# VHH binders against c4kar8, part 40

Target 1, 263 residues: c4kar8
Amino acid sequence: MAELSTPSPASPAPLDGGRGDELEKFTLRGARQILQLLQDLITHRGLITAHTGGGHSFMTAVLKVDEERGRVVLDPSPDPQANRRALAAPRLTCVTQLDGIRIQFPLVGLGEGQDKGRPALFAPLPAEMLRLQRREFYRLQVPLAHELSCLLKAEDLARKPVEVSARVIDIGAGGVAVVVPTGAAEFVIGGTLPACRLALPDGEPIELDLEVRNLNRQTQRNGTEQLRVGLRFAALPRAADTRIQRYIFKTERALNAKARGGL

## First folded at step 1 (VHH)

Design z47 (framework vhh_7zox_3)
Fold by OpenDDE, second read of step 2:
Structure z47 (fold): chain B 263 residues (1-263), chain A 124 residues (1-124)
Amino acid sequence: as target 1 above (263 residues)
Amino acid sequence: DVQLVESGGGLVQPGGSLRLSCVASGSTFSYYAMGWVRQAPGKGLEWVSDITYSGSTGYADSVKGRFAISRDNAKNTLYLQMNRLKPEDTAVYYCAAGYDELSWTGDSPEYDYAGQGTQVTVSS
């Protein structure tokens, strides 16, 4: 009597397909990295939403990084009440985006003063900064059994056109994450891959343009290196959107049925 | 990897109440923003509510004033109290976890983990 080991309910796969302490993966703690990112925010004049707690926030910007004093200079709010809230807050949660990547960092020990005769807010440099590729839409982890693929039209190192068949690991209304062999093609964040083909189980592949939003090199347990590519749908026809949504819905329903012990 | 397990779904009459629970595995629960998303029959995923690690809460307009999200970090548990339920609330409800997402910013929640969902059916 072979004990049919009831397949342990498949642990919900992380939506990002990343195993492990993803927090560590996306958190910058290095002083140099933090300084560089803050400088990038200055260079790009990135607007920052500073949250003071209790649902209150104000818009600010990093005006300057003072490396010698180990502090960041912020633009104060034109609203004196917002500034008072900020100064009273034990922690300021700063949220912004750079190149489509969400950046979040805490500031503690906020003070007010003047920088070059102008009112400014001062805080010690953040101890950590989170860089997280945001998705516009909730993504479904694709079951391995579905074998979703995306034919990517990319370029190699020599800028020669190449086609790469990539496995889709997650899918949402806004895009897909795929895995490609390392060295199969060169990808540039912000680059567009035109006329790609997404294969869904329900019919002909969907032709679409994809924008590279994230690149992550992953070493598998077997020592093989793979490149995870986060792709946004640059232009998605309505019919294609409907098909993708239908697939997600059906798959979620099936996964739920299975989890409930439904055959 | 964070495992999320939802419970508390069921059949309820319009105007009734349910309380959903989500238990997260691991010791890092307090670092995650937690949320609820739902999928109604034939519809896409809809954000319902979230709670940051700091306890700030957000609600979709469709559930505002009826639903209440809360968390118990000591128990690694997320809750959704659903009151005055409507037929339109019928859906599979998923618990989700991710980095600190701020629903009041107007941004869509970004979550790294989701449960298998629990069915909520509101019908006469």
Scores: ipSAE 0.013, ipTM 0.272, lowest interface PAE 8.6, mean pLDDT 81
Fold by ESMFold2-Fast, scan of step 1:
Structure z47 (fold): chain B 263 residues (1-263), chain A 124 residues (1-124)
Amino acid sequence: as target 1 above (263 residues)
Amino acid sequence: DVQLVESGGGLVQPGGSLRLSCVASGSTFSYYAMGWVRQAPGKGLEWVSDITYSGSTGYADSVKGRFAISRDNAKNTLYLQMNRLKPEDTAVYYCAAGYDELSWTGDSPEYDYAGQGTQVTVSS
């Protein structure tokens, strides 16, 4: 066994990068509900993405729920570096889907060992799990031809102000995902980017504040790396909300018509 | 909401090629990011490749230059062309779909749906 000691719990953090209070009604805290949901993930072989922080994640699955010891057993990554990052992380954020519902939960105190002769990761059972309807997180994939961009007001590694023009890859009622070149700016989950400018077709750029929610590193075919950044709209004015919703509606209609091979 | 059905797996010699297909049913395929995830015997899940609705692709370093992902949105079909196959490519390959790119917070995408998998065996 590689087990040395039970890791201490990490410092508290909001369940969804600062949306914890807004999402309280969707948060499960009952031990029976949590156990049943984890068992359902085993039964349905749910794919889980475990986020280790710093833009790193790996794919896993629940292998077993050990009710007597109050722990969950996870499939380790075939990538040893991913497992080392996971074990070093103060907290994992696990995301999956079951029956059309997004499920998110934290794991703290990750350890490693063996389960029936196979390497395994284990952690105490989560004290909370989030269940959200997929419609609440609908995102329109932005067509490349639209060349949508968002001018981000951010900081570089030396905390000097920098402006980055980022390509918008998806958009929803609550935010956008953008792509920036690696190293263009420093992004911190929960950080606010003030006075950013979202360029939509047909009109002036929309000035808005964005909160960093997610970071994901992608490697392009030419070997260059880029950073995918998930951004939440912080208090969107009614006129801006209307323009964004109109863009989403019109683009959905156009994409549906195109998929039907016509209009 | 979405059902994914993989096909095209089988036994192949080292250096050979296979093309995997995944047919999706459901009204929202055209808005989903799609990908392939594999599990080798006795190992965990490994992300292989993904493709956004617009056609932007990503690949794991282990397959880059040998595998090519593509999609036909009109046919609701995802493909993985696997060339120069190696014994270490032996795995069950799963098709996967994700609807929310804002959920991606690391090296692996977040998938909402996965198929039953198709077996690929590379041996002499």
Scores: ipSAE 0.036, ipTM 0.571, lowest interface PAE 7.3, mean pLDDT 79

Design z48 (framework vhh_7zox_3)
Fold by ESMFold2-Fast, scan of step 1:
Structure z48 (fold): chain B 263 residues (1-263), chain A 124 residues (1-124)
Amino acid sequence: as target 1 above (263 residues)
Amino acid sequence: DVQLVESGGGLVQPGGSLRLSCVASGSTFSYYAMGWVRQAPGKGLEWVSDITYSGSTGYADSVKGRFAISRDNAKNTLYLQMNRLKPEDTAVYYCAKDYTESGLDFSEGYFDSAGQGTQVTVSS
C-alpha cells in the first residue's frame, strides 16, 4: 500500500516540561471533528454515562445532532430523579467508549423538551471532546465471510470500458486493497477509476472515485494468477466516510470479542 | 437492513389481553428506535407506540395506560403488551424501525421499514 495522507487536522502541541497538559494532544476542538465523533457515537449506538456531580450518573445516548440549532438531542433517563439532577447540574461530564477508545466531553446548558412527541434532553454542541487513542490509523483485514466487494469501472487493453467485481481484502480510512484475476482490466499507478461502487454489509453500495496506488501480481495455491490493487479514496463524501469507519469499528469489535471467546 | 417478523395476533374478547412480538434478523436491532403502527379496516396508518434503543417510550393517547412497549436487545425482539382491549383496537399491527444512520435525518414519525403485520380482532 502507498503512503496515504490523513484528512485529520494537526493535533495541538502539548506543553513541554513536567506540568504540561498531557491531555491536550487528545482533545478535539474543531467543529468538523466534533460533529464526526458525535455522528460515530450515534452510528455505533454508543451508550453514554452522564455524570451530574455529587456521585450521581445516568445512562443516556445521543439521539440526534441538530447542526442548524447547534445542539445535541439526548435520551432521558427512565428515572425522573436522575433527569431532575441532570437539569439542575451546571454541567454534565459524558463518558463513553468507541471501539475500545475512551471518549469524554462536557455538556453545559442542558434543557428539556419534546422530540417526536416524547421527552428529550437538549444541550449545545460541546466545544471540545477528549478521545484517548493509541493508534490513529488502522487497516482492517476483511474477513472472507463478509464477502466485501468493490465494482471497479476500468478499461481493457483496447481502452474499452469493463466492470470488474473485486474482492476487498483490507480497508482503512484512506482506501482499500482488492484482488482481481490477472488480465481482467488494465491498471496504471496514479490512474483514476471513476464511479466505482463499494458494497458494505450495511446499506446501499457507495459510489466513489478511486486512485490506483500500487499493483502486486500473485500466484495462488491453485495455480491461478491474481492481481492485488491498492486503491485510494478520492473526494470521499462525509456520509461515505462515516459508513466505512462504522464498518471498520463494528468488525474490529466483533473480531476482538471472538478472539476473547477462546477460538 | 433488518427483516421484521410479527406474531401474537388473533381473535380476543373485549377486555382481554394479547402480547405481540416482533423478531428482527441481523445484528443492528439495538441501534434503532422501534415501534408499532396499526391499520384498521378502511382507515389509514395510526402510530401506536415506540421505544428508543435506550428504552424511552411514547404512546398514542388512544392506548396510553392500556398498552406497554418493551424490547429485549439480546434477543432482537420488540414486544407490545395489549391490555383491556376494545373493539376499536381491531387492526393489522406492524412492527417498524426508525432509522437514524446520519443522526441528522429524523423523519417525523416515518419509519425506515415495516414488517408484514399481524391481525388483531377484538370481538365477541
Scores: ipSAE 0.000, ipTM 0.196, lowest interface PAE 17.8, mean pLDDT 74

Design z49 (framework vhh_7zox_3)
Fold by ESMFold2-Fast, scan of step 1:
Structure z49 (fold): chain B 263 residues (1-263), chain A 124 residues (1-124)
Amino acid sequence: as target 1 above (263 residues)
Amino acid sequence: DVQLVESGGGLVQPGGSLRLSCVASGSTFSYYAMGWVRQAPGKGLEWVSDITYSGSTGYADSVKGRFAISRDNAKNTLYLQMNRLKPEDTAVYYCARGDSETYLFSDEPYFDLAGQGTQVTVSS
């Protein structure tokens, strides 16, 4: 693959706190629920990305929950600077996953010490934990036989309108990834494509606005170059959202049945 | 449930090579970035390498030029080719799954699910 840049690993941004009302239904505040979830992270050896602010993060894990003192014990970073940033931060935002569920929680009042003679980080138990099903960011790889397409309303290099029929390679609740021939249109990250048309097998094309989220140039195994474009849905009507979810569920069911059949 | 099962660890002399493998159960492997994380005795978790579904790779400075990550999506298998091994590479190596390979719902992938680990010991 002829990618012009190879991204270094970095943690994803935490979910926006300004969406508090929308995320409230996914937020756990019961002490028993919080303790159980933290114990589940220990049992399943969950890896945690801890965000310290300013674009900085480090990888950690919950080593122990001290119920009597109301504290959690965390594995420190092997990078001393990351630990210093964490200790200086007003809060950590911890992000992880358990059984396909995104888990996010704040830690305030981080301290350092030792657990069983080894360096450790300590924090009071979080007062809340966000538990969000992976279905919110799950991506279905679209079977080639489905011939799913999206008609993109874009611009060429001279900013003249152009229509491009793009093949949909994956789809989720929040967007699609498509492939287009190199040079078919110009895409700008953060740009909006109005009145695009997503063709699903069930009924008429869905008219929707798409935001460009990412761009990747790739070389196919046969040497052909393509542009992969990640596109986010900008506010779907409920009927469109329902059709997309129905397609995803039906396709997963069919793929699971095929896998159980051994072919 | 998705399970990650590592193999290929063992004892090797400095300058030697090992190839680690990780087999993921289920059909969801192809939707995720995958990577390797290690933990040396008495130390914290250290990211080693990652690879997106499309094959874009990243490496920690400590292993860059010596290790090569690859994947076979048809076999749901992740690999780590480790060359010119050093005593400092001694650790339990964990196969790890990232959040998203397309960056649509996250700006960058991260590792939040790990397997049981495989021990690599580099000693003369």
Scores: ipSAE 0.000, ipTM 0.307, lowest interface PAE 12.2, mean pLDDT 77

Design z5 (framework vhh_7zox_3)
Fold by ESMFold2-Fast, scan of step 1:
Structure z5 (fold): chain B 263 residues (1-263), chain A 123 residues (1-123)
Amino acid sequence: as target 1 above (263 residues)
Amino acid sequence: DVQLVESGGGLVQPGGSLRLSCVASGFTFSSYAMGWVRQAPGKGLEWVSDIYSGGSTGYADSVKGRFAISRDNAKNTLYLQMNRLKPEDTAVYYCAADESLYWGSDTEEYDYAGQGTQVTVSS
C-alpha cells in the first residue's frame, strides 16, 4: 500500500463563514459535473424559472447543451418584453428542481439566435451550479391535476381586507409558493397573512398563518404574467405539519413511480 | 458508531466482471447518498459513482456504460456491478456515505468512508 498516493486533507469549514461559505459544499465547479446536470435537466424536461432582476422572471427550459461551443441553449419567452429584459440583464439567475433537489445557476453573456430555424437564447456554460439537497430547500412541485389552492387573507390597494384563492405551485416543510392574479391583492415582504386556508386533496382545509417572504412577477411560457408569492408557515401546528408532510411524501412516491416507467 | 464494510474485490482478467458490496451500520442508510471512490497505485482519489437517497445515479465518464450502482435499503447494502473491466480499473475501492446529495467540487467529499476493497485487473 505504500505506493498509493493520498490527497491533501481538506481544511475544516471556517467558523466565521458567510452564506457563501455555507453554500460552498453544494457548489459544482467541475465542467463534467455541470454538463451531466444540464443534460439531466433536458432528459427530465425540467422547467426553469429565469430571474432577470427587478422582481421579473420568465419560464424557460434547456433545449440543448452545445459541448463543442461550450454553451447552453434556452427556450425563449413568447413575451418579447421578457426576452428584452433577459438580454439586457447583466446576469440571469436560473432556478429549477430535479427529483426534489433545488438547482440554481447563473448565466452571463446571454445572446439571441436560432435553433433548428426557431428563435432561441444562448449563453456560455455556467462556471458553477448550486445543487441543494437540504430539507429546508426541498420543494415538491404540485401536480396541476391536484388543483391545490390556498385561500389567502390579504389586503387590496386601499388596505381593505380581501380573500384571494391562490394556486399552490410548490410546497415544502417550511412553506408554499402560490400564484396570484395581478391586481388581486397587495403583498408586503415580511407581512403576516393570518388564518389562511390550505386545501389538500384529503380532508378539510388547514388553517394557518403565513409570512410573505418573496414576490416575483413571472411571465409564463404562454406569454401571460402572474405574481408568484413565497409564503412561510408561521406557528404551524403539529397535526397540520404531519398532514402536509404526508401529502408531500405520497405525491413524491406517486411521481417517482410514474418516472421509473411501467406499472 | 458508523461502519462501512466493503467486500467483493479480487483478481480478475481484462473483460471480466466483479460485484462489490458495502454493508452499512450506525446511521439511517436510506437517508444517505452513497458512493464509490477509488485510488489507483500512485494516483489520487477518483470518484467512480454515486446513488442518491431518491435513487438518481451518477457515473464517472471512465466507467459509464460498464458499471452499475444500486442499493438495497432493507439490507443497508450498497452495490457496484463492474463489467468489462480494464487494467486501468485496478484500484482500492472505497464505499462512502454522504448526508448530502451534493457532489463536492471536482472530487466528492463524503461524511464517512470504509476501509476499502482491492480490485486488480491483470494486464
Scores: ipSAE 0.000, ipTM 0.100, lowest interface PAE 16.4, mean pLDDT 77

Design z50 (framework vhh_7zox_3)
Fold by ESMFold2-Fast, scan of step 1:
Structure z50 (fold): chain B 263 residues (1-263), chain A 124 residues (1-124)
Amino acid sequence: as target 1 above (263 residues)
Amino acid sequence: DVQLVESGGGLVQPGGSLRLSCVASGSTFSYYAMGWVRQAPGKGLEWVSDITYSGSTGYADSVKGRFAISRDNAKNTLYLQMNRLKPEDTAVYYCAASELYDTGSWEDTSYDYAGQGTQVTVSS
């Protein structure tokens, strides 16, 4: 038997044989809860990654909730092709974060039009929203001021080794999401990037192996495209795990203190 | 834990059809991205098709237009309808699940969970 891709044990925390579906407790189905969460996203100015399928997504935001018409108003992409893909998609999978908590919801029946004379996308209110408060799903949105980077060891189109400095967008217990400059390297899903170096603000870079989990061509708010790469920690040493968790904890604590006015 | 059990494989003539099924036991089937990967004799794993939590589908170029993936979340079941089968489709087919709910990527052969596989043989 050849070497096969082996499933990772990283999952939602194990359940006893007598327990039910733990993810259902994170699913919001009440109309008022959904409306409140969407309003919180507006207030927080939360950026949303809307996945249109086929490895494509675009950055959007909820501009307004029209409660009487039962719909959301979304910021269209400045890239007309991204908008055409979204309108052609049977559904969008919208992913965002609020205070490091992953929020995911579907939008079905997307249309286009104008809101107060400006182009807009419209969709019916989602019937459900996932709010994943489990620690293993927690992703810290990395502050831009931290300039967190990961030096990736990858291959170019000619299969020659290349090192790519990638900006870390978010970080959790199981991995990181990074932005890779267009054309900088080739990535193969399921491929391992050995001896990469994660630069945290304090101390020496952490050397670790990363597994490529997903690739997404993301249209930015300014209309340019970038490659977002999801990377899972493979064979993470205990000391490295401790340093990463400490960074996450300290950063979320500082962000929470700032949000409370530092009192 | 998620356990995946495949069925529906067998021996068919070229041009024939098979429907593979994968029954998931466990509490979170509807939230996983699900897919099919295959391994032909003497070759590596090849991604065949996947379907995300939201129902978006992807297909390898080698099967596009011939295979159709679907899921029934009420029955915790993933399907692969295989039409116009070719000898090149001969492989062990594995049902797979990923914790990444927003994969957006359709070439992924690396999954968090996989079944034991079901053999598909296309031969005269």
Scores: ipSAE 0.000, ipTM 0.215, lowest interface PAE 11.8, mean pLDDT 77

Design z51 (framework vhh_7zox_3)
Fold by ESMFold2-Fast, scan of step 1:
Structure z51 (fold): chain B 263 residues (1-263), chain A 124 residues (1-124)
Amino acid sequence: as target 1 above (263 residues)
Amino acid sequence: DVQLVESGGGLVQPGGSLRLSCVASGSTFSYYAMGWVRQAPGKGLEWVSDITYSGSTGYADSVKGRFAISRDNAKNTLYLQMNRLKPEDTAVYYCVRESDYTGLEYSDPNFDYAGQGTQVTVSS
């Protein structure tokens, strides 16, 4: 397996090439999208780990995009050996993050020179860039068949305690989105709902505290109104975190297996 | 920040046994798939074995019946029991962990984190 290398644990590792066909939907190939993403990396001063093969990498950044010449300008390593390895490599694999989104792209045909009198590395614009959301920001759309619910401990309009069984429509590592009938309870952004109970398909309901993050009123096709409530896990015991993550991963894998014919 | 620390490698005679261990830190260990990959001198990376969060195991044909992968989720530790070792098993063995990055089409583990490796040498 040419081009495979073992990544350093201190640096973001390149994703395995054997999953390339499964990552196609996360791959940008439009020239405008590539230019915009590279410009975003410049604007946010994103640090890039450039893998040169053989377990070697160095830290760089995109300094400039030269649209007219179709190339990027990179900050060279302060280590001359790292720069020599990079120039000798047939390909660099560049890995970075922007707002919790993993970005990975190849650079081929690396050269060296100067930009405004300072040493620089140059490469043609990549033909593709992988843009993949981290699991902590991933939201699983909950299948209706799972009948996932969360019993909310809230207050009604008169500030009296009320329990509302809300349908969970999406779930992630950091929280859930639920739907409730309009008027069933009052929610305040930033407010905490203590001792709510999340019912997963496996095991006993999980007791957890939820913080209200957002509210969105929706009119359904049948004319009924419902309130979509975004809820953050305010404090999550390790056992609860583990069960929630297992549900997410199992359900995602089952959905993918179903789409691919049950392999 | 994910850290994987391997141990248990060494020099062993053909037909001997070794047990490799890998201690993981960082994210919750129990919901990630874990595995072992190896690199023999002058060769590329070869997948050896993996174990899912649910305990399902897979093995390369070259090691099937001789190696056994296991995990202890309470200790955040991955193991590889290697029996009836052959000279062809000589390699650096790396503990790997499933990526933090996943999408709907990414149903199988893709190993994105690796430790420093532990050397296994099988010779007389």
Scores: ipSAE 0.000, ipTM 0.144, lowest interface PAE 14.1, mean pLDDT 77

Design z52 (framework vhh_7zox_3)
Fold by ESMFold2-Fast, scan of step 1:
Structure z52 (fold): chain B 263 residues (1-263), chain A 125 residues (1-125)
Amino acid sequence: as target 1 above (263 residues)
Amino acid sequence: DVQLVESGGGLVQPGGSLRLSCVASGSTFSYYAMGWVRQAPGKGLEWVSDITYSGSTGYADSVKGRFAISRDNAKNTLYLQMNRLKPEDTAVYYCAADGTYELFSDSYESEYDYAGQGTQVTVSS
C-alpha cells in the first residue's frame, strides 16, 4: 500500500475498514485473537479514543472482558453528554495503539449499567479488529513524560493572529496530533498554519508548516473539553524529517525495551 | 525517576481533616486507574480507595462516607480528602497505580506497578 492510499496522516482519526481490500489483510476475525488483543489492551492500560460520529469522541479504556456474556466493559466518560451521544450512536469506532501498532474496532449495541458497583458501559465483543502493522500507518503515542509540544501560529475568532502551545499526543512520518483548549484558536480543515515550532526533547525547535486534516472535540478525564487537531507536515526539510524520524525510532525502541523488562 | 510523590500527611486530633496529594509522571497518571493504600504500624497493607480513568470511585467500608478521592488529570495529581479522622486511620498512606478494573481489594495481595514512598498520617489526641 502506497502512502498516497492512506487516509489521514494524523491520529487518532478512524480508518474506513470497509472501503477496500487493502485493509482486509490487517483484520483479525478469530475469537481467540480478538479476546487476546482486548486483554493486551487491558494489561497495557491502553487509552482508547471512541468516536461516536459527527466529529464527537471521548476517552475510554477496556476495563474487562466478560467472556461468559460475550461483552466488553468500558470506562464511561465523566461527561454525561458524551455518554448519551455514545448510547444513541449506532456504532462506536474505537481507535488505540499497542506498541506503536494502530488498532481500530467497532462496537455496536452499547448499553449502560454497573460492574462491581461502579458505572460502566457494555458492548458485545467486536466481530473484527483492525491491526495495522505497516509503517505508513505507524503512529507513536507520545509519552506524556516527554512533554512534547508544538507552538501553533493560528487565528482567533476575530481573525487576530494567536500563538497556542499545543501538547503533541501522537506523531508519525506525515504529521502530528495535538490537543488544544476549546476556543484557544479557530481551525479549518484544509487550512495552513505557517511557521509553527515543534519542540523535540533534544535540540532547537523545528520550524514547519502544518495543514489541518482533522478536528475532534473530546472530554478529558478531568471533565474539561479539549480539541484534538490532526496536522499534516507540509514539505519538511530533510534535516527536520530526519530528526522527527530519529525521535520516533529512539522512543519506540525505549518503549519496547521497557515492555520486555529491559531486554 | 520518582514516578509518584505523596504529600499532605501530618498529626491531627480525632475528628480532624487532612488532604493528601500525589503528584505523578504524566504517563503513569493519565493512562491508569489510581488509588490509595495504607499501612498501620505492625499491620499489613489495606486498600483505602480507588478512582478509574472516568472518575468512578470505590471506598473501603472503614472509610466510606468520611473520605473522598478525586483526580486532576491536567495537573497529574491524585487527592484524598480525609474527614472525621479516627485513631484507627493512623498509617502511612501510599499512592498506587494499576491498570486493572478490580484495582484494589481489602486483602492487598497484588503488587502495583507504581507505588510512592508514602506520607505519614497520625491521628492522636
Scores: ipSAE 0.000, ipTM 0.175, lowest interface PAE 19.2, mean pLDDT 76

Design z53 (framework vhh_7zox_3)
Fold by ESMFold2-Fast, scan of step 1:
Structure z53 (fold): chain B 263 residues (1-263), chain A 125 residues (1-125)
Amino acid sequence: as target 1 above (263 residues)
Amino acid sequence: DVQLVESGGGLVQPGGSLRLSCVASGFTFSSYAMGWVRQAPGKGLEWVSDIYSGGSTGYADSVKGRFAISRDNAKNTLYLQMNRLKPEDTAVYYCAALDYSETGWYDSPEAYDVAGQGTQVTVSS
């Protein structure tokens, strides 16, 4: 995964837009390409993490593309505070993925109103969208039926050691993203969590050291806040790396087969 | 084929209790995360609660502390114990197997494929 230039509490964390020509080849600037990609997000019901700054984000989705008025219509958060933060932000950084491909785009000039009598957020069409078709950026969305968990060794509010069972929501070559129960532990960006245990469906839990890369309080579509923690693999043994890669490959194959079978 | 049969709904006064049941067939029930989704009159689907195959549970903020989800894998049955019911709990309740892979998010109502007929819960004086 591309390194962030500064530590970000947001998850999934936005990539550094100042990388210049490194990301230019993955940037879509054509109006029809942008419209098609937004429509693909609608068709696949793609969930979008909208970063509003200050370590805050909320879950949204593109409801509609209004080509005539040159705008996108977004699903507002049921949490009024998340919507107020979004409206006050100078820009939203929207991050999503489609078939494991990372998609990121800015929205500037967010407003609120109604679509078909329902609350909605609007913004002008983005002038650019980043679409990263590189395997090193690939993140597998973990099927909930797999019940993947990672037992984290962390500290509570009193700096006392605690063990926290965290649900793994995505996994890639370089790390995992997990959901931590609210108030269960404190995390410090750049801190190391030693001897954590990653439970994959097949075999014994993998013992590994994890580095905290990002933290984000994400408001879900039901209005609930969750702490999402991005964790990097540190000193991953070859056998563990092989098991993780095989899990990703096997699950990706199964998900792709299911998608094609539904046609 | 997948079949889900909900039961246990009815008319109850505010502050009352109901226990919903869902009998599943046509798939390996013990391997699936299961949940309850509701639809109030004139509104969309709302996620209520889920339970993973291993027994871990989640609840919408509106029902936390009042509802309890449970499962009996030997009977292929999902339950929802509803306590201290409020008029705003009035809805058709559906049980569903969770398909996280379709949406990428466990608490999205779009993740729940409602295959059952549902059971009506009405909370009124």
Scores: ipSAE 0.000, ipTM 0.097, lowest interface PAE 18.1, mean pLDDT 78

